# VH-VL binders against Glutathione S-transferase TCHQD (TCHQD): the designs that were tried, part 19

Target 1, 266 residues: Glutathione S-transferase TCHQD (TCHQD), of Arabidopsis thaliana (Mouse-ear cress) (o80662)
Amino acid sequence: MQLYHHPYSIDSQRVRLALEEKGIDYTSYHVNPITGKHMDPSFFRMNPNAKLPVFRNGSHIILDTIEIIEYLERIAEVSSGIEDATFNREVVEWMRKIREWESKLFTLAHIPDNRRLYVSKFLRMVVIARMAESPDLASAYHRKLREAYDTEDKLKDPGALRRSKDHLLRLLDEVETKLEGTTYLAGNEFSMADVMLIPVLARLSLLDLEEEYISSRKNLAEYWALVRRRPSYKKVIGRYFNGWRKYATLVKTWMFVRVRSLLRKY
Below, E stands for the ipSAE of ESMFold2; O stands for the ipSAE of OpenDDE; V2 stands for 0.75 times the mean of E and O plus 0.25 times the DockQ between their complexes.

## First folded at step 4 (VH-VL)

Design q4 (from a3 with heavy chain S31D S54R; framework fv_daratumumab; at its last look DockQ between E and O 0.01; V2 from the best seeds 0.00; counts 0 for: pae E 7.0 > 2, placed apart)
Fold by OpenDDE, look of step 5:
Structure q4 (fold): chain C 266 residues (1-266), chain A 125 residues (1-125), chain B 107 residues (1-107)
Amino acid sequence: as target 1 above (266 residues)
Amino acid sequence: EVQLLESGGGLVQPGGSLRLSCAVSGFTFDDYAMSWVRQAPGKGLEWVSAISYRGGSTYYADSVKGRFTISRDNSKNTLYLQMNSLRAEDTAVYFCAKEGDYYYGSGSYYEFDYWGQGTLVTVSS
Amino acid sequence: EIVLTQSPATLSLSPGERATLSCRASQSVSSYLAWYQQKPGQAPRLLIYDASNRATGIPARFSGSGSGTDFTLTISSLEPEDFAVYYCQQRSDWPLTFGQGTKVEIK
């Protein structure tokens, strides 16, 4: 089993958390979307949407995060002979609900304009370069370029930004309400619903929005403190996001993008 | 009884568009991956596209990539194939095919235990 | 892509005779090979999955064997209804591919 992912990708974190919680071994491949590695022809042919993560088991390739998690659940059941009692209808409903919030626009809106625009331009240049190298993929690359421009337009739309924020607020309020009665999201046991939510909270923390969005909610704050103590969290997210470490990967990535841009090596 | 019924085929000019549908019954639709397979007149079988049980993953043959889009509505038990920029070489009977229901531990199995009767698509000027 | 080559292109036999069809893959497909039967004007019918397993409702006279790159479909004693075109298909890798087919015709 192979996982193509990036430590800072929310969906990647979800899948990795699931893998760790279930004790499933896999081969890890880092694909940095900021440096444009996900646009490489070999990877792009496998995943024309260029979204992370990509899960592969032989000929079976899964691109959807929830489908991956469900697949992993089946693997775990077969290997252990034990059904996961927490993977029920409520869990699935929460997984879907949490997935409905798209983090991309929200995240980009909290990045300084100079950096955001720089990376955006860089990635467009990468796509153009790849298009020239692989004409057979030109149509798919054009789609990606269009998406990039659409994203820029949305970032200029106060209404779109507000809707994204409001969606997040509603989600967190629902979570807050739920946590009044249960230790975890789908009950008193850890489930894949939590696997979906934890990376969202981690993203808020990364963006220095923890006080505004998490600490301001009593139950959510307690939940956040609880889940961060899990070994899976420490391994998948904590090692990258804690303290000064959260800057290490970002600085390295930024320098890489700057150098390539200066050299016009896309 | 498992039933797959294709529709939407017909005569279209080169560059035109057509949307095929496959209505299914007799099994839980959202538990199985689905595929489209086509057969040109007097020729063999060619896989065209596949979609996972919930539509989260899609796959395409190189010959149709960028022109065809596979989708499904599980609430309607219907599989779709949107075909754009049609070419003469796309002329074929198009079959919808159901994923096999054999359990090997986990995952989807893209052999096809049930097929529709097909719908004819003719691309000609 | 994985290319499947079937042989012979045409097999002429009489009822009651044994039919042996070959499918060769350009690279290993493990056991992920299926066989289909198609009669004129009809949809394909699954015969064998995973190289050697008969699908539901398939008569015992049909059998599959092989692994890796070489596979065989055997019809132990041909019935009149068995005269058709037979296809092999691999699911080892994307894209899914079919063989070009073997026509079993009456001698």
Scores: ipSAE 0.051, ipTM 0.556, lowest interface PAE 4.4, mean pLDDT 91
Fold by ESMFold2-Fast, scan of step 4:
Order: structure tokens, then sequence, then C-alpha cells
Structure q4 (fold): chain C 266 residues (1-266), chain A 125 residues (1-125), chain B 107 residues (1-107)
């Protein structure tokens, strides 16, 4: 089994948490979207939407995060001698509800405009370079170029960011209410619903928004403290998103982009 | 300090068997994939076999498939290579190699940041 | 299997000169390529992982570049301890493979 992923990708963190919780071994392939590696032709042919993660088992390729987790649930149970593995309805409902909040616009809005625009320009140049190198993929690369411009337009719309924030607030209020009566999101046992939520809370922590979104909710704050103690969290997120490490990693990535841009290496 | 120490090499005749061991210290063994890489006298490096960090996945070069078995004992911090039906072309220094610790996280990377000093296996009649 | 071809087989240079070593793959390995240094009687030492990242403790004079099928290891100014054999290795697909090596020797 192979996973194409990146530590900064929320959906990648979800699949990696699921793999760790289920004890499934896999080969790891890092694809850094900030440096444009997700646009490399070999990866792009496998996933023309250029999104992370990509899960592969032999000739079987799965691109949707929830579909990957459902697949892992089935094979983990079958490997344990359990036939016809079942998936709890409440768990699936929470997974879909949490996925409905898209983190991209929210995350980008918290990055200074000058750095975000510099990276955006770099990524557009990467797309143009790959288009020249692989003319057979030109149409698909042109679509990605259009999406980059569309994202910049959404970032100029204050209504779009406000709607994203409101959606997140409603989601977290519903989570807070549920956690009043349960230890985890779908009951008193850890589930894939928690796997979907944990990276959202980690992203808020990365953006220094814990006080506004997490600490202000008593049950969510206790939940966040609890889930950070899990071995899976420490292995997937905690080791490189804790304290000063988050700033060092972001600075290193930005420096890489700047150096390659100055050298005209796309 | 990370250390990998191979043992079990020696002289064996064609068709014989040997079991190599690699004792490790200085890192959490059960968090890292391991590999065996060999080098024939005066030749380059050849990857032989790999095992994932929990031991759930094993991989072999076509030249050794069906003859060699890689295994690990995480409770003893030891990697093994059972070599059966040995041939003259298996003569090489066998290195134990640890996967890199570049992104602190799950999954196996199979680019090798630490190597043992190697143990010589000579297959000759 | 993916074949890695290194060139040149031997590179003869003087201390202070720039060394450029090539590794070409028979099919795309994306960026999943590492570079190793090996001195006589010693185990290999990791220099570069995932095409362009320097391993811990590796001097800044070593740099890696490339993606897809064409990769380069550059030593900006050779030091006496840099004369060794260098190997590239791909981890893009099974089985893992190494190049045949490039020997960097004193002129």
Amino acid sequence: as target 1 above (266 residues)
Amino acid sequence: EVQLLESGGGLVQPGGSLRLSCAVSGFTFDDYAMSWVRQAPGKGLEWVSAISYRGGSTYYADSVKGRFTISRDNSKNTLYLQMNSLRAEDTAVYFCAKEGDYYYGSGSYYEFDYWGQGTLVTVSS
Amino acid sequence: EIVLTQSPATLSLSPGERATLSCRASQSVSSYLAWYQQKPGQAPRLLIYDASNRATGIPARFSGSGSGTDFTLTISSLEPEDFAVYYCQQRSDWPLTFGQGTKVEIK
C-alpha cells in the first residue's frame, strides 16, 4: 500500500491518522503542494485534480478521503478475521458533516497577502512549465491554472471568508453540544469521526486560533487535550506541528519556494 | 547515538543456509522500516529486502525471492535475514540499513540514513 | 524494474573544483531519489534524500536537483574528503534500485 501525502494537508492527516489507529503499514510518498510537486506529470496522471492524499493498493487508486478511510476500515476488520465489517451510521454522518467545511479559503486568508501572492505566482509558473514539458496534459494543466485564478478571486471576496467562518462556528458549536454527553464525537469510543475532526483542530492550533475557536468551548477544549495524548496524534501531527516547529517548517518551505523562483527553476 | 551491528556472516558452500542478524540501538526500532543491502567485492550496491516498521509488509529483490526471508523482532530490537539455497553470486558484504527520519510521522520511506558496518557472506565450494 | 544510469563512471578533478554527477532513470521516479557517498571499507553515507534535501550533518557544498528521469548531485567546491564513490537510489517503485556509481578521484 502506498500513500501520497503531505504533513500540511488536512485530508492527508486524516488518512494517516486512520492508518495509524488501524495498525496498517504503508509506503510513504511526500508531495509538497507549496513547491508544486503535486503538478509533476507522474503524480498528475495518477490524480488530475492534483489533490492530496492519493491512496494506492496495486492497481487500485482511491482519491476521496472518506472512501479511503472506508476502504481501510474494511481491510483492517477483514485482516482481524472479522467478515463483513460494519460502519456505524452516526460515525459516517459526522465524517460527511465535518468534510463539508473546506479549510483552504480559511487557511489562505490567515497568510499575509505578500507571501501568499508570491507562492501563488510561483505555482502558476510551475503549472506553465509542466504544460510545456507534457503537452498531452495541457488541457488538464490549463484547468488547474484557471482554478488558481478563481481562488485568488474568492480571497478578494469578504463574503466568502465570512461564510466559511460562520460554517466553522456552527460546526464547532454542534461538536461542543455532542461532547457534553460523550467522550468522543460519535460516543464513548474513538472512531473515524474523530479522525476527521482532529486535523481541523490541529489547523486552528497551527494558525494560533486556539483561544478563539477551541479554548472558548469547555468540552471541545477538554476533547482537544485528550486526543493530543493519543499515540497516533503524536506520530502523525504532534512531532512537527508542536510549538516552534510549526514556524521553522513554514519558513523552510517558503525559503525553498523563494530560492527556486529566483533561479527560475519551476 | 544510533548504532546498527550485523552478525552471522561467514563461509558457506553452495546450497547452504545462513541467518544474518542486525542488533540496533539509539532509536525507537518499532517506528522505522529496515532493509538489507548487499555489495559484492568490487561492485556496486544492490538492494536485497525490506520490512515495514510493524513487520506487516515485506519486499524482496527478484534475485532472492523464494530463497531469503526478512523478519524482525521489535521486542528485541533485532532485524533478521534468513538465507537459504545460497549461490556463488550471493557472495557480498550485507549491510543493515534504517529508513530516514525526515518527516516525523507514519509510513515507511526507504531512503537510508544509518547503515551498519556490514557482515561478509562468502559462498564458495 | 527501474534502471538508474550514472554518468560519468569516473570523474577526475582537483580540490576546489566543482563536481557535477548525473543519474538518469529508465522511467519517472518523480522526486523519490537519494544520493549516497561511500569511501573504501566503509558503509554508505546518506547525502541527499527526496532529490534535493540535505541529510543531517551534510555540508552546504552538497546539493541535489532534478525530478522525473534526470537528476544531478553537485559538490560546489571539492574538499579532500569528498573523493569517494557516489550512488543514486530510487524508492518510487519496487524493487528498490541503485545506480552503478560514479567514482570521484584526484586528477
Scores: ipSAE 0.639, ipTM 0.840, lowest interface PAE 1.8, mean pLDDT 88
Fold by ESMFold2, look of step 5:
Structure q4 (fold): chain C 266 residues (1-266), chain A 125 residues (1-125), chain B 107 residues (1-107)
Amino acid sequence: as target 1 above (266 residues)
Amino acid sequence: EVQLLESGGGLVQPGGSLRLSCAVSGFTFDDYAMSWVRQAPGKGLEWVSAISYRGGSTYYADSVKGRFTISRDNSKNTLYLQMNSLRAEDTAVYFCAKEGDYYYGSGSYYEFDYWGQGTLVTVSS
Amino acid sequence: EIVLTQSPATLSLSPGERATLSCRASQSVSSYLAWYQQKPGQAPRLLIYDASNRATGIPARFSGSGSGTDFTLTISSLEPEDFAVYYCQQRSDWPLTFGQGTKVEIK
């Protein structure tokens, strides 16, 4: 089993948490979306939406996060012969509800203009170069280019940003209410609903927004402290959020983008 | 060399219509949002309308909303302003303006790094 | 709508003097403010973007400062070509708005 991902991608974290919680071995391949590597033609042919993560088991390739997790649930169920209570109808409903919040727009709105706008332009120029180099993929690259422009339009619209924030607040309020009665999101046992939620909270922590969004909610704050103790969290997320690893990745990525831009080699 | 060339101005009676055009060269037109900004004789600058780089979003000053329509044809590198139900207070020089580009250090979005020389619209009998 | 109020309306100075132009917003615009120069019969020219960044090709004698509601354009030593009208403009919210202008003229 093979996973193409990036340690700071929310959906990558979701799939990796699922793999770790189920004890499933996999081969990890890092693809950095800020450098445009997810737009390389060979990767794009397997994944025309250029989304991370990409899961592969033999000839079976799955691109959708929830589909990957559902596939992993079926593998674990077959191997044990017992359906795990951590994946049921309530779990699926929570997973879909959490997925509806657009984390990309929210994240980008919290990045300073002097970096965000530069990277956004760089990535669009990468897509344009790839269209010229790979005419057989031009239609798919054009769609991706249009999505990039649409994202920039939303970032320039205060109303769209406000709606994204309001959506998150409603989601977290609903979670806070649910956690009053249960230890975890879909009951008193850890489930794939928690796997979907934890990376959202980790993103808020990464953006220095814990106090505003997490600490202000008693049950959610206790939940956040609890789930960070899990070995899966420490390996998938905690390992990458502190110390030299985060800083080194940021510096290396920024230098790559700056050098390629100055040389006009996309 | 960046050039923005407005045309379509002239004398028109109140209630009439005009279509302004802005022909663009020297930059990749569909990378940038565009605006119309006007200046009545002896007066300051007034923003009129803006359109996103692919035309998906349009914005208007309240004074022109419902009467003016901004559009663009990226295949012809041309920005348009359809002006209907013209009034005497619409008399102004109309400028075509390009948003800046932080990537090149020329400005930021919806701040205007290049302007045309303007086209005069006079609304009177 | 965000109203930008510029002061003074007219600033009469000699070449070599320092010019200080103010722009006040009716509500916070964060740092989303630009400054333009306009000479008679010409289109405006972008000087400063995001409150304090000089646009490419703008001489170092031009500087911008401020955030929130109070902004300043400073010309450290006026040259003959700097006598013009100056406008501030915000992009914090729709509609985009300009100040009414400050004319910098020869004393």
Scores: ipSAE 0.087, ipTM 0.657, lowest interface PAE 7.0, mean pLDDT 87
ESMFold2 (binder alone), look of step 5: mean pLDDT 93; pTM 0.951

Design q5 (from a3 with heavy chain Y103W; framework fv_daratumumab)
Fold by ESMFold2-Fast, scan of step 4:
Structure q5 (fold): chain C 266 residues (1-266), chain A 125 residues (1-125), chain B 107 residues (1-107)
Amino acid sequence: as target 1 above (266 residues)
Amino acid sequence: EVQLLESGGGLVQPGGSLRLSCAVSGFTFDSYAMSWVRQAPGKGLEWVSAISYSGGSTYYADSVKGRFTISRDNSKNTLYLQMNSLRAEDTAVYFCAKEGDYWYGSGSYYEFDYWGQGTLVTVSS
Amino acid sequence: EIVLTQSPATLSLSPGERATLSCRASQSVSSYLAWYQQKPGQAPRLLIYDASNRATGIPARFSGSGSGTDFTLTISSLEPEDFAVYYCQQRSDWPLTFGQGTKVEIK
């Protein structure tokens, strides 16, 4: 089993948390979308929407996060010889509800405009360079170029950001209410619903929004403290978002983009 | 300090068997994938076999499939390579190698940051 | 299987000179390529992982670059201890493979 991912991708974190919680071995392949590696022809041919993660088991490629997690549940059950990990209705409902909140616009809105625009320009140049190198993929790369401009336009719409924030607030309020009576999102046992939620909370922490969104909710704050103690969290998220490591990774990525852009290498 | 120490090599007749061991210290063995890499006298490096950190996934070079078995005992911090039906072309120094310690975390990264000193296997009559 | 071809087979240089070593893959390995140094009678030593990242303790004079099928290891100014055999290795697909090696020897 192979996983193409990046530590800062929410969906990548979800799949990696599921793999760690289930003790499933896999080979790790880092694909940094900020440096344009997700646009490299070999990766792009596997996943023309250029999203992370990509899960591969032999010739079988799975691109949807929930489908990957469902596949891992089946593997874990078969390998154990016991039906020890199944989706009940509440788990599935939470997974879908959490997936409905799109983090991209919210995340980009909290990045300084000058850095975001610089990276956006760099990524457009990468797409143009790849289009020239692989004419067989030109149509798909052209679609990606159009999507990049569309995203920039949506970032100028204050109504879109407000709707995203309101959606998140409603989601977190439902979570807070559920956690009033349970230890985890779908009851007193950890489930894949928690796997879906944890990266959302980690993203809020990364953006320095814990006080506004997490600490202001008593039960959610206690839940966040609890889930950060899990070995899976420490291995998948904790190592990259704690103190110096968080800043080192961001600085390294920014310097790569800056140097490559300066050298006109795409 | 990280140390990998191979043992079990020696002179064996064609068709014979040997079991190599690699005792490790200085790192959390059950958190890292391991590999065996060999080098024939005067030749380059050839990857032989790999095992994931839990032992749940194993991989083999085509030249050794069906003859060699990689295994590990995480409680003893020891990696093994069971070599059966040995051939003259299996003559080489066998290194055990540890998966790289990349701070990006979980999953196996088969690029090798530490190696043992190697153990010589000679298949000859 | 992915075949890695290293060139040149032998590179004869003097201390202080720049060494440039090439590794070409028979198909794309993206950035999933490592470089190793090996001295006679010793185990290999990891220099560069995932094409361009220096391993812990490796001097700044060593750098890696490239992606896809073409990769380069550069030693900006050779020190006496740098004369050795260098191998590239891909982890993009199974089986894992190494190049045949480039020997960097003193002129």
Scores: ipSAE 0.445, ipTM 0.783, lowest interface PAE 3.7, mean pLDDT 86

Design q8 (from a3 with heavy chain G105D S108T, light chain Y32W; framework fv_daratumumab)
Fold by ESMFold2-Fast, scan of step 4:
Structure q8 (fold): chain C 266 residues (1-266), chain A 125 residues (1-125), chain B 107 residues (1-107)
Amino acid sequence: as target 1 above (266 residues)
Amino acid sequence: EVQLLESGGGLVQPGGSLRLSCAVSGFTFDSYAMSWVRQAPGKGLEWVSAISYSGGSTYYADSVKGRFTISRDNSKNTLYLQMNSLRAEDTAVYFCAKEGDYYYDSGTYYEFDYWGQGTLVTVSS
Amino acid sequence: EIVLTQSPATLSLSPGERATLSCRASQSVSSWLAWYQQKPGQAPRLLIYDASNRATGIPARFSGSGSGTDFTLTISSLEPEDFAVYYCQQRSDWPLTFGQGTKVEIK
């Protein structure tokens, strides 16, 4: 099994948490979207939406995060001979509800404008270069170029950001209410619903927003402290985002973008 | 410090068998995938076989598939390569190699940050 | 299988000169390519992982670049200990493969 992912991708973290919780071995392939690697023709042919993660088992390719998790549940069930009683209607409903909040606009709005615009310009140049190199993919690359401009337009729209923030607040309030009566999101046992939520909380932590969104909610704060102690969290998120190590990685990525942009090599 | 030490090499006749061992220390063996890579005298590197950290997945080069078996004993911190039906073309120094420890994340990376000293296998009458 | 072709087979240079080594893949390996250094009688040493990342303890004079099918290892100023054989290796697909090697030797 092969996983094409990036440590900063929320959906990548979801799949990796599921893999760790199920004890499933996989081969890791880093695809850094900030440096434009997700636009490379070899990856782009496999996933024209250029989104992470991509899961592959032999000739079988799965692109949707929830579909990947459902597939891993079936693998785990076949391997153990036991149906996972926690993977039920309530779990699936939470997974779909959490997926409805898209983190991209919210995340980009918390990045300083000068750095965000520099990266945005770099990524558009990467798309244009790949379009010239692979005429057979030109239509799909044109779609990605249009999406890049649409994202910049949404970042200029205060209403779009406000709606995203309001959606997150409503989601977290609903989570807070559920956690009043249960240890985990879909009951007293850890489930794939928690796998979907944990990366959202990690993203808030990464953006230094814990006080505003997590600590202000008693049950969510206790839940966040609890899930950070899980071995899967430590392997997938904790190791990478612990202390100064995240700073070193961000600086390295920024230097790559700066050097390539200055040399006009896309 | 990380150390990998191969043993079990020697002279064997065509059609014979040998079992190579690689004893490791200085890292958590059951958390890393391992490979065997060989090098014929005066030639380049050739990947032979790989095994995941749990032992649940194994991979082989076409030239050795069906003849060689890679295995590991995580309780003994030891990697093995059972070589059967040996041919003159299998004559090489055999290195064990450890998966890289990159990115501070999970998953396996088959790019090798530490190697053993190698053990010579000579298939000749 | 993915075939890696290294060029040139041999580079004859003097200490202080810049070395540029090429590795070409028969199909795209994206960025999942490593570079190794091997001295006579020794095991290989990892220099660069995933095309451009310098391994721990490797001097700054070593750098890797490239993506897709065309990769370069650069040694900005050769030191006496840098005269060795260099191999590229891909991890993009099974089986794992190495290039045939480039020997960097003293003139």
Scores: ipSAE 0.344, ipTM 0.737, lowest interface PAE 4.8, mean pLDDT 87

Design q9 (from a3 with heavy chain S52R Y102E, light chain D50E; framework fv_daratumumab)
Fold by ESMFold2-Fast, scan of step 4:
Structure q9 (fold): chain C 266 residues (1-266), chain A 125 residues (1-125), chain B 107 residues (1-107)
Amino acid sequence: as target 1 above (266 residues)
Amino acid sequence: EVQLLESGGGLVQPGGSLRLSCAVSGFTFDSYAMSWVRQAPGKGLEWVSAIRYSGGSTYYADSVKGRFTISRDNSKNTLYLQMNSLRAEDTAVYFCAKEGDEYYGSGSYYEFDYWGQGTLVTVSS
Amino acid sequence: EIVLTQSPATLSLSPGERATLSCRASQSVSSYLAWYQQKPGQAPRLLIYEASNRATGIPARFSGSGSGTDFTLTISSLEPEDFAVYYCQQRSDWPLTFGQGTKVEIK
């Protein structure tokens, strides 16, 4: 089993938490979207939408996060001697609700404009370089270039950001209400619904927004403290996003982008 | 400081067995995959075996599959290679190697940022 | 298995010269290729990981490039300590494989 992922990808964190919770071992392949590695032809042929994560088991390639988690649930149940692998209806409903909130625009809006625009320009140059290197993929790369410009346009639209924030607030209010009566999102046992939510809270923490979105909700704050103590959280997220480590990672990535841009290497 | 120290090498006759050990310090052993890589006298590097951080997944080169067993004891910070049915072509310096320290996350990244000094295994009559 | 072919087998140069080492894979390894330096009697040292990223403590004169099947390690200006054997290694698929090495020696 192979997983193509990046630690800053919320969907990658979801799949990695599922793998750790289920005790499933896999080979890790790092694909950094900030440096444009998700646009490399080999990865792009495997996943033309260039999104992370990509899960592979032999010839079987799964690109959708919920489908990957469902596959892992089946593997875990078969290994324990259970013939029918089924998700609880409430778990599936929470997974879909949480997936509907798209984090990209929200995340980019909280990055300083000068740094975001510099990285955006670098990534567009990477796409242009890959189009030149792989003419057979030119149409697909041209689509990615258009998507990059569309994202820049949405970042200039205050209505788009407001809608994203409102969606997140509604989601977190529903979560807060549910946690009044339960330890975890779909009951008193940890489930794949929690796997979907935890990276959202980690992203808010990474953006230094805990006080605004998490600490202001009593039950969500207690839940966040609880899930951060899980071994899976520590393995997948915790040890890489504690104080100084996250700043060191950002500085290293920024230096890479600057050096490559100065040398005009894409 | 990160240190890897191999031991257990020596002279053994064809068909014999040896167990190599690699004692590690200076990093969180139970968080990193480990490999054994060998080098025959005057030859290049050959990957032999790998084990994930948990011990749950092991991998072997075809030349050693069924004869060698990689294992680890996370409580003792020690990696092992049990070598059975040794052949003359197994003569080499055996290095233990730590998977790369990734700035960004977890998983297994089988590029090797630290290596032991190596232990010589000689299979001869 | 993925076969890595390094060329040239031996590169004879003087200090201050540029060294360019090639590694070709029998099938695409994307960017999952590393470069190592090995000096006589020593363990290998990681130079480059994921095709182009310099490992901690590695001087700026070392750079890696390439993707897919064709990879290059460049040493912009050879120092005396750079005369060694260099190996490429792929981690795209099992088994892990190394190239046969390129020896960089004094002319």
Scores: ipSAE 0.006, ipTM 0.517, lowest interface PAE 11.6, mean pLDDT 84

